# Miniprotein binders against Peptidase M20 domain-containing protein C757.05c: the designs that were tried, part 4

Target 1, 375 residues: Peptidase M20 domain-containing protein C757.05c, of Schizosaccharomyces pombe (o74916)
Amino acid sequence: GPLNFGYLSWGQHSILEQDSVQLISHQSLLPAGDNLISLHKSLVEIESLGGNEVNVSDFLKSYLESKGLTVELQRVSSNPTVRDNVYAYLGSQRNTKVVLTSHIDTVNPFLPYYIEGDKIHGRGSCDAKSSVAAQIFAMLELMSEGKVQEGDLSLLFVVGEEIDGIGMKTVANKLNADWEVAIFGEPTENKLGVGHKGNFRFDVYAHGKACHSGYPQEGFSAIEFLLRQCVKLMDTDLPKSKLLGPSTINIGTIEGGAAANILAAEAKAEVFIRVAEDIETIRDIAEDLFDTEHSEIKVIQYSPPQYLDYDIPGMDTVVLAYATDIPYLSDRKMKIYLFGPGSIREAHGPNEYVTFSQLFEGLNGYKRMVMYNLR

## First folded at step 10 (miniprotein)

Design h18W (from h01 with F18W)
Fold by ESMFold2-Fast, scan of step 10:
Parts: C-alpha cells; structure tokens; sequence
Structure h18W (fold): chain B 375 residues (1-375), chain A 89 residues (1-89)
C-alpha cells in the first residue's frame, strides 16, 4: 500500500541536497517500492517459530542478494526441517570490522501482522524482526551513501535464540568469521544495554523415607529437607554488582509427597537464579546446599552475566533483565553492543508490537553505532 | 552504612556492595574459602566505607580469614576511606 515507498521513504534518508551528481548516483541504488516498513512486514508475515525458520532464511538470502550483497547460508540442522543462519557482506571479504546481528526465530504462538494506529502488531514484529529490518536498512542506506566498503560491515541472522541458542553456538564454533565489533539487536527501547544478568537454572531432587506422619522419627521427609535447604539458599547473600544490581533467587516450583498423613519419600524444586556477578561462587553455594546424601542437583542452564559496551555519544543506556546470544561470543576480543527498537515487555505476549517511530529510530541508531565504530 | 568490596583473583576483579558490614563480612568469608579451594595463590581485596571504625573492623576480619585459609603474606594498605588487602600463599 501507501507505505511501500510512502511514509519515510529510502530517498528521504539518503539524498544530499548540496550535490546533484551524488543525488543521482544515490537514486540509482534505491529500491523501487521497497522500504523499511515493507521489509519489516514481509519478515513478520513469514512464520518462523523456533525450529521452523527455513522460509525466513530463504527470504533473507534472496532479498539481500537482490541488494548486491554476498550471502552465505550456514547449515545448523537438516532434520526434521532445514535450519540456516544467514551471513551477508560486501564482495569477497568475509571478515568485517563490524557485524550487525539479530535472531530470526520467534516464540509460540504465531500472531498475524496488522496495524493499529502507530503500532505494528505480529509475532516477531518486536522480538526481533524489528531489529532485523532496521539493521538491514542501516546497511543498505550506508551502502547507498558510500559510507561502507568491503570489509567494513556484515549482517548475521541466527536461528534458535528463543530456545537453546543453537544458531549462535554454530556461528561461534563453525562460521570462521572474525569481527572487531558486534551489535546485537533485541528490544531495548532504542537504548544501549550496559549489561544483563546471567542465568543459573537447576533442578533439585530430594530423597526421604515414607512413614506415618504421627511417628516422624520412623522416616525422613524429603519435603521438609528440601524446604529447609531452599530457606538456607534464600537467606544466603549472593554476589551483587554495582552496575547490574543484586542476584535474585526464585524457587519456581516445588512438588512432592503423596498425602498429608505420610512423610514424603521424594520432592523436587526448580530453582532459577538471575546472576549479577560471580556465577562460579553461586554454583558452589548451590552444590554445597543441594548435592548431599539426601539430594542431588541437575544443572539446566549456566550462563554468566554480560557487561557490554555503551560508549556511543548521545545514546541513552539501560540495564536488561533478559538473556541473549551474547554469551556465545563473549570469549572473543571484540566490542559488544546491545540495542534495538521496541520493548521486551511487549514481546512473547498476545499483543506483541513495535511502533513506526521505534523502527525508524532503530535504523538511525544502528547507522550511528556503525559509523562511530568505523571512525 | 554502605560497604563496597572489590575482590581480584586469577586476573579478574569482582565488585560487591552491601547495606550492612555484618552481611559483607559473612559473604566475604564464604567467598574467600571458595577462592582458596580454587587454588588462587594471590588475592587482592579493596574495601570502601564511610565509617572508619567499620572499615578497620572489616579489614581485621578479612585479614584473619585469609590467614586462617593459609595465606602466609597478608599486607594491608590504608588510603582515606579505602583499605587494600593483598594476600599471597
């Protein structure tokens, strides 16, 4: 419709008034009838629930090749469905100073694309296809403006962030491309992330001996043991970070036993700690409390906190409470930024959206971040 | 009173803060036991407090804990509202 080349067109962002020759050259590179909003719409309308990203990967390969980029599909898995990361760059130089990266998978359920006022709704419209679209147009506009050359900038779009990070894990282990700067896209309300807490999630299984509750000396309650150990954990002062704040403990579930009049033979708790600092010490505390003669611990997730770069002049900052793919690249010697349009508070829910202004502000933010790191 | 503690071992610096000295002491003693178990041969601890009596008490407690854990050289440097404690095996 009217937004195909209408609202905030490619030409309005790329045209220089002082040079007609440059203007003509820029116009010859502009996509006719294709803009930030239409790309975002195309991405959102393609269902890419975790495990079913093949159609969006194929779309991105064709789209980016049509814009003159070299594109690689990195195979992550083939069964039951093909899953590919997308890596795009100028010419033949695979290593670039800056990479713009986002995930292309979404959480369940799929939600259709629609516009209501200033809001663009749909699954992934915010998390993270807003970042994908804005990053692509940042690159395309910088190319059109002659501000990036072979070796300066690449795009990396990964599968599986919302489940297990398999896409970025495959990049870390097998892509064999190096960068000095990575700019991760996630909904940060167009603010620079200063860091985010790590995740330490584990299950505790406690074992007792069933007996008549009127004669508790004849048995051992798995529930009572587990509750007392959980209280000790909750009463333990965990490492705090001046920048990220305190580590938080949540006993998300607790279950066990058979009846009120029987000592419980078995009990289980699921524990989730948001780690501000020193995940190793927190794990030692948990193992000391829960790896005993009456219980064992099963580690489900173990991701350290991330401290990020936020040195871009004139950009606001934010502390984030959610996990990203950043930990899979954290051992590399590079600057890492986290920035993107929309709010994580609107993600994963039934009314996920991003606004028109957030998309354009995100595009301009990515351009600013790239140019700052190429200075 | 707010207490700030920095702990450096194995090339990394960890920052902590607490609302009370008692919580800080309890936590740091536990942390030092874990650091020693990990085989760290050198540990540097910097404590910052607005209360000089609390600062002195914290430094004494930390020094005693390090000595009990087998660090043979424990050196304390005082600079205004900061105390730096360096411990070596």
Amino acid sequence: as target 1 above (375 residues)
Amino acid sequence: DKVEIEVTYNGRTYEYYWETPEKAIRFIKMLLRRIAKRGAKEVTITVTSEDPEELERLAEEIKEALEKLGYKSVEITVEGNKVTITAKE
Scores: ipSAE 0.006, ipTM 0.445, lowest interface PAE 9.2, mean pLDDT 84

Design h18Y (from h01 with F18Y)
Fold by ESMFold2-Fast, scan of step 10:
Order: structure tokens, then C-alpha cells, then sequence
Structure h18Y (fold): chain B 375 residues (1-375), chain A 89 residues (1-89)
């Protein structure tokens, strides 16, 4: 027809508009590990399901050593497979002011690497190999720019976050390295995590006396007792935080009784409270309601809310609803940040992805956070 | 009618909201027992309410609870619809 669209000139991006996704996709054709996208691809293509991280640990050791870093493999376990944390730094100074840290294990099942439009798909492409790749390139670019030296910055990549935290627990107990600032990588949509709610999970066992339901005065219903106490809990105003929002109560399960015409001799409820503030007062409320003549409480989980540093100018913040490895380092006198590319909503599912723009924004975010803390 | 209470101890501030003064009083008395058991030497409580009579009554009940828990200095400051109670061991 009368309109000629033509092709964009290869050397004239500043004059002729080109899609940024197309440009980023082209960069992925470079040799493995030479840029952010090719490193991320290499990491995602290496299967590292929880318990089988050996190949990604070995890859990271070789890759980081090839870039001039000193690398230590910290043995976490040897059976049924070898599991190693990776710790990397400049020269001989093991203690650094800032550490960038992420986990390298992924959840089941493995999903292959592929690109569709602006999205990079694959298991761990978002959670958390996006953070790993961005943190590595933050260090490499800061090294290239002469902005970091021995003692300034290290990298710590841990196994086992998705199951039991064994990698970071081993770091906390046995690595014997100290930092003033830790920057944890997780999908936060490139926003600073301000904190996350604590967990208070407990079971309630209620005891009654069975009898014919037509003559309830002959017995005591464990179900009726438990229901009334649960209603009192749900009607209680729990501590809330301006930062983390309200504490939430969930009666996850409730069970008991034998038949509709028999008063229940036994009843059980499982209760899960997401704690915004003051876990001890919430426990007092629970014990007042459920540790009674007719019931007992069994505490299953008791972890206070976590508060993070978010004092970096010009960066957006977010409240998070998921758990991290941060609690294993929380007893240390250090600043702790949580930040990373991608959304947790896209993690663990069959369509896990991170976008090209999120990876580059994550890289820039980590560089900014490191430089701010080295000021 | 609605009561807002802020409690500061050991360098942290906790915020509580209640629909009635009676719920607020019951809860805060329980919290103060826990704070005292933790050995907090100083506690600051700020109560906000649109009702001056309710505000005065809440402040006096909180003061009495703090004194019974062993805080020897309990000072009350009134500023508009807000009362601040500072307790020291």
C-alpha cells in the first residue's frame, strides 16, 4: 500500500524507537554470564529444587571466581546430597560492611526457561534467582566502577530457604562472618519491605460430657463451649500497627462430636493469628479464653513480627505477608533490608516469571542500597 | 466513643483502638501487667478520645493500675483531646 513501515536501523536506537524488550532479548544471546540476562538464564536453567542445590552452588563458585572474587563453599549437609552455601568477597577480608544475600533453592516442580514477550519464565526465575542475578551484577558493576573495595561488600547465597531455613541457620551458627548491613533478596516488586506480621498458631482441645441432646442438662457440650470461646476471640480487639496493619484471626479448622443427637464429649480448633503487634498480649488473651476448666491450649508456632530498615531516600515501601530467612539473623546488631525484583504472587505457581524491566530495576535498586550504606 | 491508646516502652510504640472505654480499660490493664513483668522502667501511654469525661476517667484508671504495679512516678499531661501518662519506676 501507500505506507512504508520499513525496518529500524541497527545503529540508530536514539532516533528510531525500538522495543526495550527486543533490545533486552538480544542481550540474552551473549555468552553465558556476561550480562544480567545471560547470568539469570544460566541460573534458571540449572535445576536447584530444595535438597538438590549442588549444581547451582558449584556454578556460582566457578562464575564468581572467574570475576575475581574470593569464594567459600560452606557445607550445610552431605546426605542424601551435598548442600553448600556460597560466600564471596574481595581479597582476604571476610567481614564486610554490607552483604547482599538471597536463597538459591526453588520449590517443586522444575519449570523450563522460556521468554514470552516481556516475561522470563522458569522455576526460580522470580523466587529468588532474579535477586541472585541482580545482586551479583550490582557487585560486578560497582567493582568495575571503582565504587567498592575489600571490606565493603560481600555476596551470600543460601540453600534450603523454601523448606526449613537450614542454609541461613548454618550461616548464623557457623559462618563466623560479620556485617553491619544485610540486604535480603526476595520478590518485593522492587520496593523496600517495612516488615511482616508474626505468627501465633495454637490448637485448642475442649472437653465435655456426652449425653442425649434432648436432655442437655445431663451433660456438657465441648462443641458449644469451644464455639462460644472462639466467638469471644473473634470479637476481641487485637493489637494493630500503623506500619503492619491489623492482627488477623483465622479459625482454620473446627471439629468434634459423634452425631447430631449426642452432646459432644470432645472438640478441637486450630487457630492461626497473624500478629501485627505485641504477641505476648495476644497470647495472654488466648490463654484467658482457652486455658480453662473445660479446655487446654497447645502452642504450635510463636514468632513475633519482624521490622526492617527502609530509610533509603526515594525508594517505595511495601508490607509483606510472607516469611523469609531474616529471623535467623535478627539477633544481630545490624541494619536489615528486604528488596527484590518480581512479585511473590507469581512465585510457586505453574507460570512463574519475572520481567526484563524488573530485573534491571532490581539491579539498579541493589546498587543504590549498597552505595547509600557505604556513604 | 472510640478510644485510641498508644503505649511506648523499651523504645517501641504500640497502637490500640477500641469501640468502648470498658474494652480499652480491660485490655490495657492486662498489657500493663505484662510490661511490668518485663521490667520496663519507663512506660508512656497516650489516650485519645473526643469525650473529655471519658478521657479523664481512662487516665485515672490507667494511673491507678500503673501505681499498683510499682511505678512510683506517674505524671498526667492533658493536651486537647489527648492525655499522656508517663510512668517511671
Amino acid sequence: as target 1 above (375 residues)
Amino acid sequence: DKVEIEVTYNGRTYEYYYETPEKAIRFIKMLLRRIAKRGAKEVTITVTSEDPEELERLAEEIKEALEKLGYKSVEITVEGNKVTITAKE
Scores: ipSAE 0.005, ipTM 0.401, lowest interface PAE 10.3, mean pLDDT 84

Design h19D (from h01 with E19D)
Fold by ESMFold2-Fast, scan of step 10:
Structure h19D (fold): chain B 375 residues (1-375), chain A 89 residues (1-89)
Amino acid sequence: as target 1 above (375 residues)
Amino acid sequence: DKVEIEVTYNGRTYEYYFDTPEKAIRFIKMLLRRIAKRGAKEVTITVTSEDPEELERLAEEIKEALEKLGYKSVEITVEGNKVTITAKE
């Protein structure tokens, strides 16, 4: 039958709940890194805001080496701060059939670790240090059970997912390691992602000619031009995908001008489109609207929607509305899964959390996914 | 979804889903202009709708758009709740 990943299903005996509560309470009192809960706590307590991941990378190297793994730090950048991806495997075989991968950077602001009831709060407690901790313990438990050998399984933890994907881009171009299966960790409520929307992010710069606002015929307003073009974009009906839903358009920022009585010479907007289908046509639309004699477009991010593997028997599925690092590996001939504890709806906010049950369910889920792909 | 559209050109197929025929028509007219601008010599469009009157209207609007874009041969095939339109230069 399908595994219950710590969820207390209708068929489970009530004594199992009590045993789980006792185990959770006991684990929270153990030294850092000795179990799933204490490792998760250690990771969350280390600040790793995007750009400042050095301390969590160093911690992971030391921790994983202490557990008998070979660990490489892949340098992503050295200036202004050192930024390293972490790649870990058994023995000397760098290429493995399966890789478990998650990002180790978090969004601003940092939030302290604390427990309230069944919830573990803190920045990155859900997104994505829950996945990191669960993936590490999946490997450690499979090792202790004698179920994985050299060449079977590796761990890859990357920097910079929340901003520009620089960590995984560096992996794609320079790590020189190959896998048949990648299991990406993100908050999916311990369900297999069937796909996620793509990202099309661009800046628009509009150019006008300043003049006295009482005589607008003497100039050209960059603000008026930009606003009218943005309205045309927002009024564009985009088709929806049956699996991924509608594409969404967001004008995230808009700025320009000098004073109320002066036509604006310059204006800028930042636009973010979550792409459900046909990123090429959406780009053509944007270029037609914004690549004109009065404006130019600067593409910041361009990644198509992703469709994922979800063929693990007995695991629930979910459609995701957020982007991941998956597009940077999409050109490779490999199976790609997306799965992890917690809800993305609780991520990035002031009350970010993951539950104890979700962490244990995530651990069991990763073990199941790995074993299925090593069958 | 009320209307499903599949567009094939340059060896690739794109699938679209719309809640109203009006949204479908506005989008497909825009897409066809771009496909023609890219120099596609052949375009195949499949429209699925449970409403026969909507299906007829969608097929006519698409045919008219293709003809205005310079496609000389436009063939329409009807199969139940589905219409396939093939346009060639």
Scores: ipSAE 0.000, ipTM 0.409, lowest interface PAE 11.4, mean pLDDT 85

Design h19W (from h01 with E19W)
Fold by ESMFold2-Fast, scan of step 10:
Structure h19W (fold): chain B 375 residues (1-375), chain A 89 residues (1-89)
Amino acid sequence: as target 1 above (375 residues)
Amino acid sequence: DKVEIEVTYNGRTYEYYFWTPEKAIRFIKMLLRRIAKRGAKEVTITVTSEDPEELERLAEEIKEALEKLGYKSVEITVEGNKVTITAKE
C-alpha cells in the first residue's frame, strides 16, 4: 500500500537485512507515525511508568484517530492521575473477530531512548512498546492492503500490567466488547507461546515474643519459626506440568528482629511461586505452613497457569516462565495467542533493548497471525 | 528425582517428583485430602521408584490414605519399578 511505496525504492528486503547505524538514525529522525521505527521511538520517548500512563494513552488516541480509526479511552482511574486504556477499531463495529492487545505501562526506572548498533535501547523498548508499535503497523498495513474491514480487527492497549493488572481487569469487567481471538503482545522472541506459568505471590508475617537471647525459654523467636517454615516450603516438590515444566519457589525478601542478643518479636518474608500446575494445591501447602498460631499469610497475587493456542503454520513455539494479563480473559470462549518481539531476559534491566530485525519480524508475525484467524 | 508420582483425576494427569520418600508421602497425603474434598469419584496414582522397598511402602501408605478418605474400591497393580493405584467411590 501507499505507506510501503517509498520503502520499496530502496528494496524492502535489502533494508530489512541491513544493520546500518546511519540508515537507522536517518529513519529515527522522520516524523512520528511515518514508519514502524519512528512510532516505536515516539512511544519509548514518552515516559509511562506504572501509574503515569496518561501521556502515552493521549498520544495513542491522537495517532490512531489520525490514521482513520475510531478510538475510545476507557477510564481505569482518575486519582491521583488519569489512567486510560485505549481501544481502537474501524467504523462503528466495537466487537471484532480479532483483537491485538499489549500493555503500555513500563517498570521503574525510566531509561532514555538511544541506538547502539542493531539495538534500540530505552525503557519499554522491549516490554512492551515493541509489541504496541508492531501491532499498530500490522493493522495499518492490513488496512492499506484492503485485507481488513469493519468487524475484523481491533487494537487494545492497557495500563497497569506490570503492577496489578488493573487495566485488563477493567477491560474484562466494563469494556463490553467481545472477540473470538486475542493476540497478546509480550517479548517472546517472535515465537508463539504454548503456555505460561501462573503467579502465586504472598507475604508471611510471623509473630514471636522478645526476650534475652541467653534465656530463649522465656520467649519465642519469630525469625527461627519463619526460617524453619520457609525451609519446609523450599524442600517441598511442587506440582509440575508436562508442557510447562516445574513450579519454582523464590523467597525474595526476609527481614525481622531488632538485635543479635534479642529474640525476634516479628519477622516477614515475601514469597513468589511460579505455578506450573494446580495452584489450589500449592495455596493449601502455603496455608498449612504459614497460616498458623504464630503466623499469617497475605495473598498479593493469585493467577493460575495458562495454556495457549499455537496453531499458526510456519511459526516457532516457546514455553514462557512469566505471567501476563491473559488470565483476566481466560474465562471467555476465545482463542488466545501470545507473541512479540524481543526477549523477556532483556526486560526490566538497566540495558533493556529490542533489535531492528525483531521489530520488523514482529510486525510480519502479527500480520500472519491476524490473516490466519480471518481465513 | 528419587520418587516420581503421577495423579489422574477428573480427566487430567499431574506429575510430581521428590528427592526423598518422606517428602513424597507428606505431599501425596495432603493432595489426596484435597482431591477427596473436591468430590473426585475416581483417582489413579502411579508411583515410580528404583527402590522396591520404598515403592511397596509408598503404595501401602497411599492405599491407607485413600481408604480413610472413603474410597471403597482400591486396586493396586505392580509392574517392574511402577505401582498403579486405582481408587473408586
Scores: ipSAE 0.000, ipTM 0.380, lowest interface PAE 10.5, mean pLDDT 84

Design h1E (from h01 with D1E)
Fold by ESMFold2-Fast, scan of step 10:
Parts: sequence; structure tokens; C-alpha cells
Structure h1E (fold): chain B 375 residues (1-375), chain A 89 residues (1-89)
Amino acid sequence: as target 1 above (375 residues)
Amino acid sequence: EKVEIEVTYNGRTYEYYFETPEKAIRFIKMLLRRIAKRGAKEVTITVTSEDPEELERLAEEIKEALEKLGYKSVEITVEGNKVTITAKE
């Protein structure tokens, strides 16, 4: 059916006195439901801080079912609170060619919904409820236009992206649904993401033998050894990517020793490498330098770089500096896109916003991406 | 000059980009030692540079490094601004 347009009338004013009135008044005031802006408002007004997403999952299930979609809640966890991913599709075909997916959790603190000029403020208004609302209306408009049918398109909304990725990890391991194309929503300023660097974080523990510094032949300095190995790492040319740029090395901390006149028995460094290309070779370099007679390495994080599809004609591209849920699906043989309204630079801060124009451009972008992949 | 290196071994291709030939040489020599330790019987290296003299120097140094690592067959093919070096055990 045709999409509903929102308006307020004076004849419905008494409904606004009730506790649940925001959602009820939007639904009852529209000719047959809701619009992009009122859906976005409803999503932002529902607090869904990481770990407490139950109310937004329940809202999405009811909303999407009211629009004629089949909806599944996938249980991610039950304690301390219920946490559900939302999976929606047409009819009985669980596997679809294209899935539109975004996260529904937000970071602390909750910020209230308000409009100032062309900006819509609120926690999650940009990251990522802008993408959620735009993706839902992309599907609803394509349905109304007769351009998608059973097996073509689904919606997947996940919990826990901002903390540990538990929602998408649960999808990867237990949802048992297959797609040929996934379109991830995140604030990319309505540009196609080309990829993001990987993360290789490790700790180095160096071991020496304490002795009087005036007789250094009686011992071995853990600090001197660690410093020399860190310098060798920093002087090593790491793989660069034409699309993502250089890999970078940061020695974030270095500590050890007891006193200036005692050779250090122990030393420690924390190392963080942003990986542009070939994480395996970078790990070999680190192990060669730090897994020795005098030291060992403890790997804390090991995530390869992500390269994305950006072959949609006429759409601008961008290199991303932030992590997403994409790595949890990267082993699948599928096209993966990243695109969404708003700027990541405004996310997580006290003034988070998305503009009206960015929301409508995002909706049009998702429609374009879906139709291109169904051509 | 920007130097581009593509390395293929064990069915995988890796692309590297360097600002100078000196950085490229240091990196590739280290990488080749690791590839040899992994037991790769065949390695293909493609080097792209806008400077033909730097390209020939890079090709010669890579060939010498591969020969020292025990590759018996090292073939060099030149195509414009590209040199492809194929090494077999």
C-alpha cells in the first residue's frame, strides 16, 4: 500500500494528555500510519542505551508487523534484561537477496529529542536511528511502488554494536538466514564507505636480571631490551593500502624498573597498530621482535582491515576511521556496503544531531542501493 | 617517487605502497624472508615505479634476495613501468 503522511489536527489534541500519547497520537493522526520524520522521532524518544534495548526492539516488532511484514525477535540475552535482534521480511521467505541492517543501541548518556532549525537532536538521532528510520522507509516505499517482493529484501536491526557486537555475533552464529548483499547503516554523510583499518593490540612483557648498575655484566636490563625492540618496530615499514592509507604504530605505554642504580628485572609496553593491509605479516613482525628469550607477547585485539563494496553509480565515497559490526559477517561470500545519514563527528557527543535533508537523502540512497542490487 | 609492490604466494595477493624505493627495498627483503620461512615454493612480485632506473635496481635487489633464500628459478619480465619477478623452488 501507499505510505502514510503525518499531520496534527486540533480535533486530536485531547489524546496528547496521555503517557503513551506520542506513539498513539502519531499513529491515530496519520491517514494510514506514520512518515519518515515521525518514525525517526518515535525511535529517538525510546531510550535504548547499550544493554537496555528491549523497548525499541518491541516497538520495531509491532511497527513493522503493522506494515505487513513478518517479524522475528532473535534472543541475544535474557539477563539482566531481555535483548532481542529484530529480523523482518515479506511473507515466508527468510532468505533474501538484500538485507538492510543497522544497530538500535546507543551510547550513554540519553539525550532528549528536540528540533532546532534544520537539525534533529537526540541520542541516537544520528548514530544509528537515522539509518534505521531511513532503511525502514526505503523498504516501505519500495513495497508501495511494487518494486520488491518476497525474497528480495529484509531488515535486520541488532543490539550491542556500541559495546561488544553481541547482537551481530548472535546473527552470525545463530540466525540461519542468508543474503547476497548487506547494506550496513552508520553515519557516513550519505557516502559509500570504502573500508576501515583493522586493529592489532598487544602487550609486551620483557624480563631481565636485576643487579647493581655499576656491574651491568652481572645482570640484564629489561628496560634497555624493550626500548631497543620498540625502536626496531617503530622503524619498520608496515604495509600500506592505496584505499585506506598507511598502517600506524603507537607505543601507548612503557613502564618498568625500580631505581636508577638497579638494572630493571621487568618492563612492559602496550602497543596498538592500526592495520591498513596484511595483518598476518604485521603479527609475524611483532612476534619476531617480541616473542624472544627475553620477552613475550600477549595479543589483546586482532581484527583485519575491512574493504567494502562501493560500486553504486553516482554515489560519493569516503574512508572511515571507526569500527562497525561488518567484521562479524566478513567471512560470508556477499557484497557489503556501508552508508548512512549524518556525521560520525557529531555522534557520541552532547550535541548529537541529523538534519531533515540528510534523512531524506539517506532514504533515497538506500532505495537506490537496493534497486541497483535487484537489477 | 611512489613505489607499488604486489606479492602473490600460497594463492593470496598482497598490495603494498611506499613513498620511497629505500623503504620498499627494506620492507620487501624482510617480507621475502618470512615468506620463505612459511615454505612458499612459488612467489610472484610485481613492482611499479615511474623511475626506470629505480625499477631496475629494485628488481636486481629482489632477485638477489630470492636467490639467497634458495629459490632456484627467478624470472624477470619488464612491461613499461612494471617489473614482474617469479621465483620457484
Scores: ipSAE 0.000, ipTM 0.397, lowest interface PAE 10.8, mean pLDDT 84

Design h20D (from h01 with T20D)
Fold by ESMFold2-Fast, scan of step 10:
Structure h20D (fold): chain B 375 residues (1-375), chain A 89 residues (1-89)
Amino acid sequence: as target 1 above (375 residues)
Amino acid sequence: DKVEIEVTYNGRTYEYYFEDPEKAIRFIKMLLRRIAKRGAKEVTITVTSEDPEELERLAEEIKEALEKLGYKSVEITVEGNKVTITAKE
């Protein structure tokens, strides 16, 4: 049964937000990891900024093994710190019909765990340790209910999503496990993602020849060249998707030169394009503008837009404006869903949070998605 | 959007939406040059617009661009607010 707290002893009743907060606060006094809220707290309190995920991977291995799961740590890198993906399943069957997967790394800076009203604050409390905690409890509750067996369901938690996708890239190339369905966890406000935009990130390096600015014919300005090419890019119409909306261009950084009276010998820009449609044409546009006699392009990230499965009855849908690790598995013949508690709009900021109700709704959502795909 | 353009080549369909027909023309001409450089032997373009005058202008601009790029057969089919252009080398 459910835990018996004072107000629950009165039988069926409407739980107001204040009553829900009180119930959840009472539950949070239980030992770490014994319920959804305490597991989420344990995960958030462990710092796991990109590159420093070792402690959260080790915690997950111990926690999941204590719950009767077989757990593998997949080594992604060893220097300067050990980085491991976590893969967990029942018994000895490594291939499962469904995998629940999320990332365990967070963006800088670390923010401490604290509760204010219905909100649970902390770095990764929303993106994506909310999904991790909800997915783990979906597995644990389905096991307790006798609804999943060996070969049905696994958990996959990866490093490095927020930087370069190295964790999922390592899964794609080296884990040697197969699934028919993958359910990716990210903040989607507990709605099924119908698709998300791709990422095209690149650096432009422009080369000129320094000289006295009063005699510009003796040299060539790298800054002037780069600025003119960036303006051409910003003025270029990019493909728009009916489902995903417009592509967007951001010149995130621009730097160069030595002094106002010297033509710049070198200049650099960092460009980030959110791709709605046709990443190949967008790359051709960038190469036409920046791969020249005066400049070169260095591609940092190249991930096409993704179209997802959203055929779960009774679940709402949403279009997402951010990219995920999904592209690294998109070549496989599998159903792919994207779903998770919290809002991406609350992620990466100084006041990142997820609500108590979103965590419990996320747990229920993952259970529904798993059961639909197993039956 | 005022103008919807679908382009099919190499077994994939791409959809583009524009409020400004001039932006649509500039974009499609650029795209077609790239498709031709990639050696696509067949391209199908579908243009949808509620403005019959703009639809006719877009269809002619696309036909001219395809012919200039070396496609020897360019067929146009008109169905209501939609024009389909099939080009073959």
Scores: ipSAE 0.000, ipTM 0.384, lowest interface PAE 10.6, mean pLDDT 85

Design h22W (from h01 with E22W)
Fold by ESMFold2-Fast, scan of step 10:
Structure h22W (fold): chain B 375 residues (1-375), chain A 89 residues (1-89)
Amino acid sequence: as target 1 above (375 residues)
Amino acid sequence: DKVEIEVTYNGRTYEYYFETPWKAIRFIKMLLRRIAKRGAKEVTITVTSEDPEELERLAEEIKEALEKLGYKSVEITVEGNKVTITAKE
């Protein structure tokens, strides 16, 4: 079979570098991490599907230490695999005014790195290793320019964003570091996020009493009850936000029963609400409708809407339709920005990509945001 | 007429937008019942409307709902196209 060379050192062997006719520059021929494009390539080529982030965390620790940063690996879990958040800063001052933060896990399946024209393809090339690479080079360039010192800026890269947020939850509860400003990286097309809707997902289980459908007075239909309550929910006007738009209700599934001639003893619905405002009132509405003598509610996801800072001069803004790790830090009194290269519309699919221009624009955007908040 | 309602309780402010006054009335009455169930001792409601007659009607409906929910002090301040209602237990 093919020769097995094991895990290669990303900065020490030029055979890891590639050139293609589709490059507008020769950056991919440089050693891993020497520039924005080669760092992005190194990150994308390291598989880091949710639950298997150990190699990318270890790479980031070694890489950032090689650039003169102090790096901490925060253990999130050890079984079945080691999972570490990466926290990096200058010198010994753990608390910094500004933190640049992104997630390093990706969704399934892994997709190989390749270039086609101006597009850089690969799993995580857009979501969110584009943000990771751009944030790292923002810090490295600001350091080289003498514009940041100990206590000014840190980097925080977390595991598990795409599944359950376990990385950022662990930061919120156990890292014991404080910031005045957090800049979250996600694909926003290099525009400042003004906010995103929250998610309220719940399951409803309805209980009836089976009987002959010709004598419905002898039983109680779980299906009829659940359908009636779902219609009441769908007819309810939910709060609207001027910035985020309306809250939306989706009854994603509804199921139950055994046969057309038998009243249903059991029924289930899955409900997903995109929350523009006041998640607590929406939950009260759901509990009033579904937490009854004939039904119970099981909350699956409960994330409030997030309103963000977007006060950076000269930067465009965007309303976002996806969830982030921001809710886990929202109880802290700090400025929170959301910004990053690429489009979320290209993420998670089979053709995920970011462009060369988006990466460089992202780098410049992060530098601008950091300097504005250090002014 | 477009109606905008801002509600402040327990240190947080929430904004709501409605295309008709009747939708605004239905929603705010439901919301105030829930706020009272949460034990909020003070509630501030701001209503904005370009129709002065509808604004007056909305203010009276909200005041009546707050009084029925047990708020003993309900003060109304009118300023242009905006009415602010402050209710205390």
Scores: ipSAE 0.000, ipTM 0.385, lowest interface PAE 11.6, mean pLDDT 85

Design h23H (from h01 with K23H)
Fold by ESMFold2-Fast, scan of step 10:
Structure h23H (fold): chain B 375 residues (1-375), chain A 89 residues (1-89)
Amino acid sequence: as target 1 above (375 residues)
Amino acid sequence: DKVEIEVTYNGRTYEYYFETPEHAIRFIKMLLRRIAKRGAKEVTITVTSEDPEELERLAEEIKEALEKLGYKSVEITVEGNKVTITAKE
């Protein structure tokens, strides 16, 4: 196939019997040259912090074209820097039955690539360049094996997932490509995501009339009003999901007033609800409580819960607590899977990593998912 | 006494669960008012409970709420620990 196999340096490792056997086994399976581990290394070494993804997009275009794929760069923005999504497919058929998709931006700060034992460290090594590398090699191996042809499989890599979803929003509105199945890559420990809760975040602004607190009949307390409405919200039974569990309410901040002896003229609260089911009903509840003669709501985020496909034989499942780009494609008639190597618990931290075994298991998982959906 | 309620309208099914039938009834009455306000012409509600007396009470309360909201056709199907209520304008 297009892969050459050899040994990579793993650095120091435990001499425990199980660890020693695993290290030797992994080293004998590690590719050298142009292969999964080398591609993953190249991706991680290219800094692609949110807003500065141009170098990784350009690398992917050149790399994928070198492998015989047709590649499009979709312009997302040009100022202050160029930002491009990458869309790749075989031949001239832009619409494919299956798309493998992940994001190529990372969170701050950049962390250098290094290997320690069975772990590959670096910013984005787990979230989500592990998925990107595994998805690319899934396609390359399936091509080499003669198992995919024009119209079967494409690759879509997007910018801006970690900040505002601008890359996938641009895909949803302007790419003009259709798929029957989308396989999203995120760290799920190589388990199929069954769904994740939605996000409903809003600010409440309450308005009163200041007066001497000893004569409250002369005014109206914005703070008292806001507190009472927030308590009513916290005492409200929100929709619950058998699959995703309960919706949760958090009053993240509350502020207002000028002094202890003055009725508050203004008050503000920030509310974040993790939505398990029926975001529309939850919004109606919030509007009943906070869109009043004494207050208004400013909606900051409104993203419904996502229920995913997890019907692939032989694969474990997991419920996810984090948001993805899936909502931007959720209105389309398609099957949607979420799967990828690494743990989200290791992402965004100072010691982000993915293991060699997780990368190879991820590659095999994507190949299985693609072939199942092309059956 | 766990109570499970599924509500289907406008082609989508929503699932709810409650620890008491009192909470379930209060919530579903509120939800049905909102669904009616949104102009849904057909609503299907499935209630599951291990207690047959609770199931009967929940079904009757839901039927009454739907009728008060202007749904003219309300059909109830009972099967074991489950009741399905279909309401149409």
Scores: ipSAE 0.011, ipTM 0.478, lowest interface PAE 9.0, mean pLDDT 85

